VH-VL binders against q8zy40. Designs and how they scored, part 7

Target 1, 190 residues: q8zy40
Amino acid sequence: MIVGVVDYTVGNIGSVLTALKRAGAVPVVVKGVEEAGRVDAVVLPGVGTYEAAYALARQFKEVVLEKPTLAICLGMQLLFESSEEGGGQGLGVFKGRVERIKARKVPNIGWRYTHVVKNSEIIAEGYYYYLHSYGVRWGENEAYTAYIKLEEKYVAAVERGHIIGVQFHPERSGRTGLELIKRFLAVAKR

## First folded at step 23 (VH-VL)

Design t8
Fold by OpenDDE, look of step 23:
Structure t8 (fold): chain C 190 residues (1-190), chain A 127 residues (1-127), chain B 110 residues (1-110)
Amino acid sequence: as target 1 above (190 residues)
Amino acid sequence: QITLKESGPTLVKPTQTLTLTCSFSGFSLSRWGVGVGWIRQPPGKALEWLALIYYDDDKYYTYSLKTRLTISKDTSKNQVVLTMTNMDPVDTATYYCARIETYTDEGWYPFFGMDVWGQGTTVTVSS
Amino acid sequence: ELVLTQPPSVSAAPGQKVTISCSGSSSNIGENYVSWYQQLPGTAPKLLIYDNNKKPSGIPDRFSGSKSGTSATLGITGLQTGDEADYYCGTWDRSLKHVVFGGGTELTVL
């Protein structure tokens, strides 16, 4: 399976590429919509600034809606309606607003227990690695699949059809993360 | 000083509902990271975890008894209540409540340990 | 039925060292912190070890905890008669989404 990793940042996406390869995919860097149209699935990585990322990522909205998508951290955040970070405009795939997290320590960094409250073929309850200062507050939403507990509950994962968003970094989450990626790929092959 | 104390009936008839109250002092369930759990121990047998309620009202139950258990809290009264329906002689045990701490410098976790226990209350289910 | 496995009993003479094992799986001990409890006869359990190897205030240095893979171990050195008790390990199970305990180990001081 060819998986396109969208490059909308100047950040290092090497870890994502490596993780995808380890999971059995053929990762390719995607810089444009045309390239994205040629891949089997897409990954929105979680590096960079929100405004800069959105400026480039907004062109991929239709691709996200059409192809199996795994959005990671910032990538997930871009899927929501708005954000306090940057210009505030999101892709609007999911309902919700990205806001600065309330935690004893910001950014939230490290392994966190992730509660899965809805059945998922991809998202498994367990520990994943987080690195973020913003997030979506937990609430009633059919798409919200998992959360973590900081000073408040924040969305850890969202799902709608073939679109998966995770606040954590599966590429940095060891075996747990790798298994998640494998599950994503398995579902994407259907 | 942190203390917990279990209270409720010590004798219950089969099929009746058991209601136990855990009254605690020295801490508040409004405090972030705090939980209260219930554990029982039949005579001469091992500890069995029953239920847990967190500061944010999240609840967890042992799988085997989930349909029979209800846990709730009254933060203002510093109380946690456990109800168990359809009691049976097999449910005869000493019931404990205990405080659960879930936060360390590393963050929040579901369970680090039960650091303070009540003395327990013995409940006998008999006709 | 038991998610965590402990030896039913261990024994040693005063002054000796004993170890109590707690065996689980990846969904519990493998991913979560282990705690140990001491229950003296006729009393409520007492927390001995949390976070795999940390001790609450008042717990003697003779008690130690360790974790490796899907197993945990409680160590007691300089065994005393007062250590005669039941010992339980406990942790969170991700699959069951609740706390699990071992079956307990009866420690006899010879």
Scores: ipSAE 0.816, ipTM 0.909, lowest interface PAE 0.7, mean pLDDT 94
Fold by ESMFold2, last read:
Structure t8 (fold): chain C 190 residues (1-190), chain A 127 residues (1-127), chain B 110 residues (1-110)
Amino acid sequence: as target 1 above (190 residues)
Amino acid sequence: QITLKESGPTLVKPTQTLTLTCSFSGFSLSRWGVGVGWIRQPPGKALEWLALIYYDDDKYYTYSLKTRLTISKDTSKNQVVLTMTNMDPVDTATYYCARIETYTDEGWYPFFGMDVWGQGTTVTVSS
Amino acid sequence: ELVLTQPPSVSAAPGQKVTISCSGSSSNIGENYVSWYQQLPGTAPKLLIYDNNKKPSGIPDRFSGSKSGTSATLGITGLQTGDEADYYCGTWDRSLKHVVFGGGTELTVL
């Protein structure tokens, strides 16, 4: 399976490319929407600035809606309605607003136990690696599948059809993260 | 001084429902990172985890008994209640409640240990 | 069924050292913190070790804990008659989504 990793121009996506290869995918870097036609699935990575990522990601909205998508950290945040980071509008795929997290230490860095509250073929309960200063507060929502506990509860994962977003970095989460990527690829092949 | 105390019937009949109350003092279950768990110990046997409730009302039950157990809390009374249905003589045990800390400098974790235990209450299920 | 395995018993003379093992799996000891409990005869368990190797206030320095891979070890040096007790390891299991205990180890001081 050919998986396009969107390059926001200012981030290092090497870890994502390596993790996709280890999971059995053929990762390719895409820098524009015109390149998306040749890929089977898309990854919105979690590196770069909000402004640069949004500028490119908004051009990919139709691709995200049509192709299997894994959005990681910043990539997940772009799928929401808006963000305090950069004051920008998001793609609006999921309801909610990205805000600076309320926690004893910001950014939230390290391994966190991730609670899964809805059955998922892709997202499994366990420890994942987090590195973020912004997040979406947890609440009642059919798309919100997992959370973490900081000073408040924050969304850790969202799902709608073939669109999967995670606040953590599966590419940095060891075997647990690799198995998540494998499950994403398996579901995407259907 | 942190204390926990189990209370409830000491003798129940088979098929009846057991209700145990854990009353505690010296801490609040509304405080971030705190939980209360229930553990039992059949005579001469090992400790067996039963259930746990956290400050935010998240609840966990031992897999083998989860259809028989219900845990709840009343933060205003500093109480946690365990209900266990369909009692059987094999459920004869000493039942403990204990405080669970999830505190760390790096955030929340599901379990670091049970730092304060009640003295336990022995429940006998007659046959 | 016990998911954490401990030796059923150990013994040693006063002043000696003993170790008590606790063997588990990647879903419990391998990724979670381990705690140890001492249960003196006729009493409730008491927390002895948390966070794999940390001690609550009032626990003597001769008690120690460690973790390697999917196994944890409780060490007791300078053994005293008052250490005769059952010792349990405990941790979280991700697959079961709850706490699990070992089967306990009966320590006899000869």
Scores: ipSAE 0.097, ipTM 0.704, lowest interface PAE 6.9, mean pLDDT 89
Fold by ESMFold2, last read:
Structure t8 (fold): chain C 190 residues (1-190), chain A 127 residues (1-127), chain B 110 residues (1-110)
Amino acid sequence: as target 1 above (190 residues)
Amino acid sequence: QITLKESGPTLVKPTQTLTLTCSFSGFSLSRWGVGVGWIRQPPGKALEWLALIYYDDDKYYTYSLKTRLTISKDTSKNQVVLTMTNMDPVDTATYYCARIETYTDEGWYPFFGMDVWGQGTTVTVSS
Amino acid sequence: ELVLTQPPSVSAAPGQKVTISCSGSSSNIGENYVSWYQQLPGTAPKLLIYDNNKKPSGIPDRFSGSKSGTSATLGITGLQTGDEADYYCGTWDRSLKHVVFGGGTELTVL
């Protein structure tokens, strides 16, 4: 299946492209919404600045709502209502506000045990690689499927239908991350 | 000095519910990264993990017994309570509570070790 | 069947070295830290090794731990009669979402 990786023109998406290929997808780079019509699924990567990513990502909101979507790190954060990093609005796909995390060390870097609280065909409990200074506080919400424990609990994954967001980097999370991507592709094919 | 002590009935009849209390001192269960777990050991047999509760009220139960177990805490009283329903003679064992550490400088981990144990309480299930 | 496998017993003469193995899987030993416990006769277990190879204060240098792949090993050198005990390995299992113990190893010093 053809998977469009949105390129915010800043940062390196090579790891995401490689992980998608290893998972059996045909990744293509998309730089505008007009290119999204031909892809079967979309990835919003976690590279770039909030401002640059938001400017392009908001043009993709309808595509995200219509096509299977995997949003990674910054990409997940763009799907929320607002962000302290961007000083403003997000796409509002999920309820919640992105804030600077409260943790013993910021940024939160490294492997963290990720707790899954809802049954998911895609998100599995285990260790994933994190690299972020901003996050969404954990709370009661039907879409919040996983969390990590820092000084506060923070959202690690959200899902609604075919829209999946993760705070961690599955493309940097070894076999566990690769299997998550494979499950996303399998669900997206249905 | 950190201490934990198990208390509860020493004799229980089949089908009854067992309630055990772990009373501890020298630490608070509100402290980041700490938990309390329950372990049992039938006479002459291996250790068997039962349940644990973390500082933030997250709870885990051994897979085979999770429908029979309930764990809770009262942080103000420094107590953790284990309830086990439908007792059977096979549940005769010494029951231990232990403190669990879950945090390292590299991040949070679900289990790092049980560093302090209670002396245990023996529960016999017999009619 | 036990998730973590240990030999039921091991023995060696005083002064010699013994190793105790603990075999598991990628969802437990392969991903998580291993701890070891010593249980002397008639007593509660005591933490001997944590974080695969670290020792609490007061544990002699002759005790050591290691982990490779999905297996962990407890080593005891300079064996003493006071080391006769049961030894358990323990770790987290991601699939079960709880702690698992090995079946225990009875150490005899002949």
Scores: ipSAE 0.125, ipTM 0.716, lowest interface PAE 6.7, mean pLDDT 89
Fold by OpenDDE, fold request of step 24:
Structure t8 (fold): chain C 190 residues (1-190), chain A 127 residues (1-127), chain B 110 residues (1-110)
Amino acid sequence: as target 1 above (190 residues)
Amino acid sequence: QITLKESGPTLVKPTQTLTLTCSFSGFSLSRWGVGVGWIRQPPGKALEWLALIYYDDDKYYTYSLKTRLTISKDTSKNQVVLTMTNMDPVDTATYYCARIETYTDEGWYPFFGMDVWGQGTTVTVSS
Amino acid sequence: ELVLTQPPSVSAAPGQKVTISCSGSSSNIGENYVSWYQQLPGTAPKLLIYDNNKKPSGIPDRFSGSKSGTSATLGITGLQTGDEADYYCGTWDRSLKHVVFGGGTELTVL
């Protein structure tokens, strides 16, 4: 399966590409929406600044709505309505606002226990690797699948149909992350 | 000083509901990262974890008894209550409550340990 | 439902060293911190070790804990008669979403 990795040109997506290959996918770098037609699934990576990433990601909204999508960290954040970071505008795929997290240490860095509160074929409860200063506060939302406990609860994963967002970095989450990617690919092939 | 104490009936008939109360002092269940758990131990047998309630009211139950267990807290009274329905002689055991810590410098974890225990209350289920 | 495996019993003479193993899986010991508990006869359990190898205040240095892979070990040096007790390991299990204990180890001081 060909998986398009959107390149915001603001960070290194090498780890995501490698993880996808290990999971059995054929990753291709996508720099424009015109290239999206050639891929079976899309990954929004989590590296870069919000403003820079949004500038490109906003062009992929229709692609996200159409094709199986895995959004990682910043990629997930872009899917929400608004953000305190950047210009404030999000893709509006999910309800919620990205805000600076409240934690002992910001950014939140390291392995965190991820609570899965809704059944998911892709998101498994356990430890994943986080690297972020912003997040979406946990609340009542049918799309919110998992959370982590910092000073407050923050969304760790969201799901809506074929769209999955994760605040953590599965590509940096060892075997747990790799298995998640494999599950995503398996579902995407349906 | 942190203390926990279990209270409730010591004799229960089969099919009845057991209600145990854990009264504690020296800490608040409103404190971030704190939890209270229930553990039982049948005579001459191993410890069996039953349930846990966290500061934020998240609850977890042992899978095998989930349908029979209910845990709740009253933070203002420093109490945690465990109810267990449809009691059976096999449920005869000493029941403990204990404080659970979940916080280190690295962040929150589901379970670091039960650092303070009550003395336990013996519950006998018999006709 | 014993998720963690301990030897049922261990024994040694006073002054000797003993080790108690606790074997689990990737969903529990492999991913989570292990704690150890001492239960003297007729008493409630007492926390001995938390976070794999840390000791609460008041626990003697002769008690130690370690974890490797999916197994944990409790070490007791300078064994004393007062150490005769049951010892339990415990940790979180991700798959079960609850705390799990070992079956306990009876330590006899010869």
Scores: ipSAE 0.860, ipTM 0.926, lowest interface PAE 0.7, mean pLDDT 95

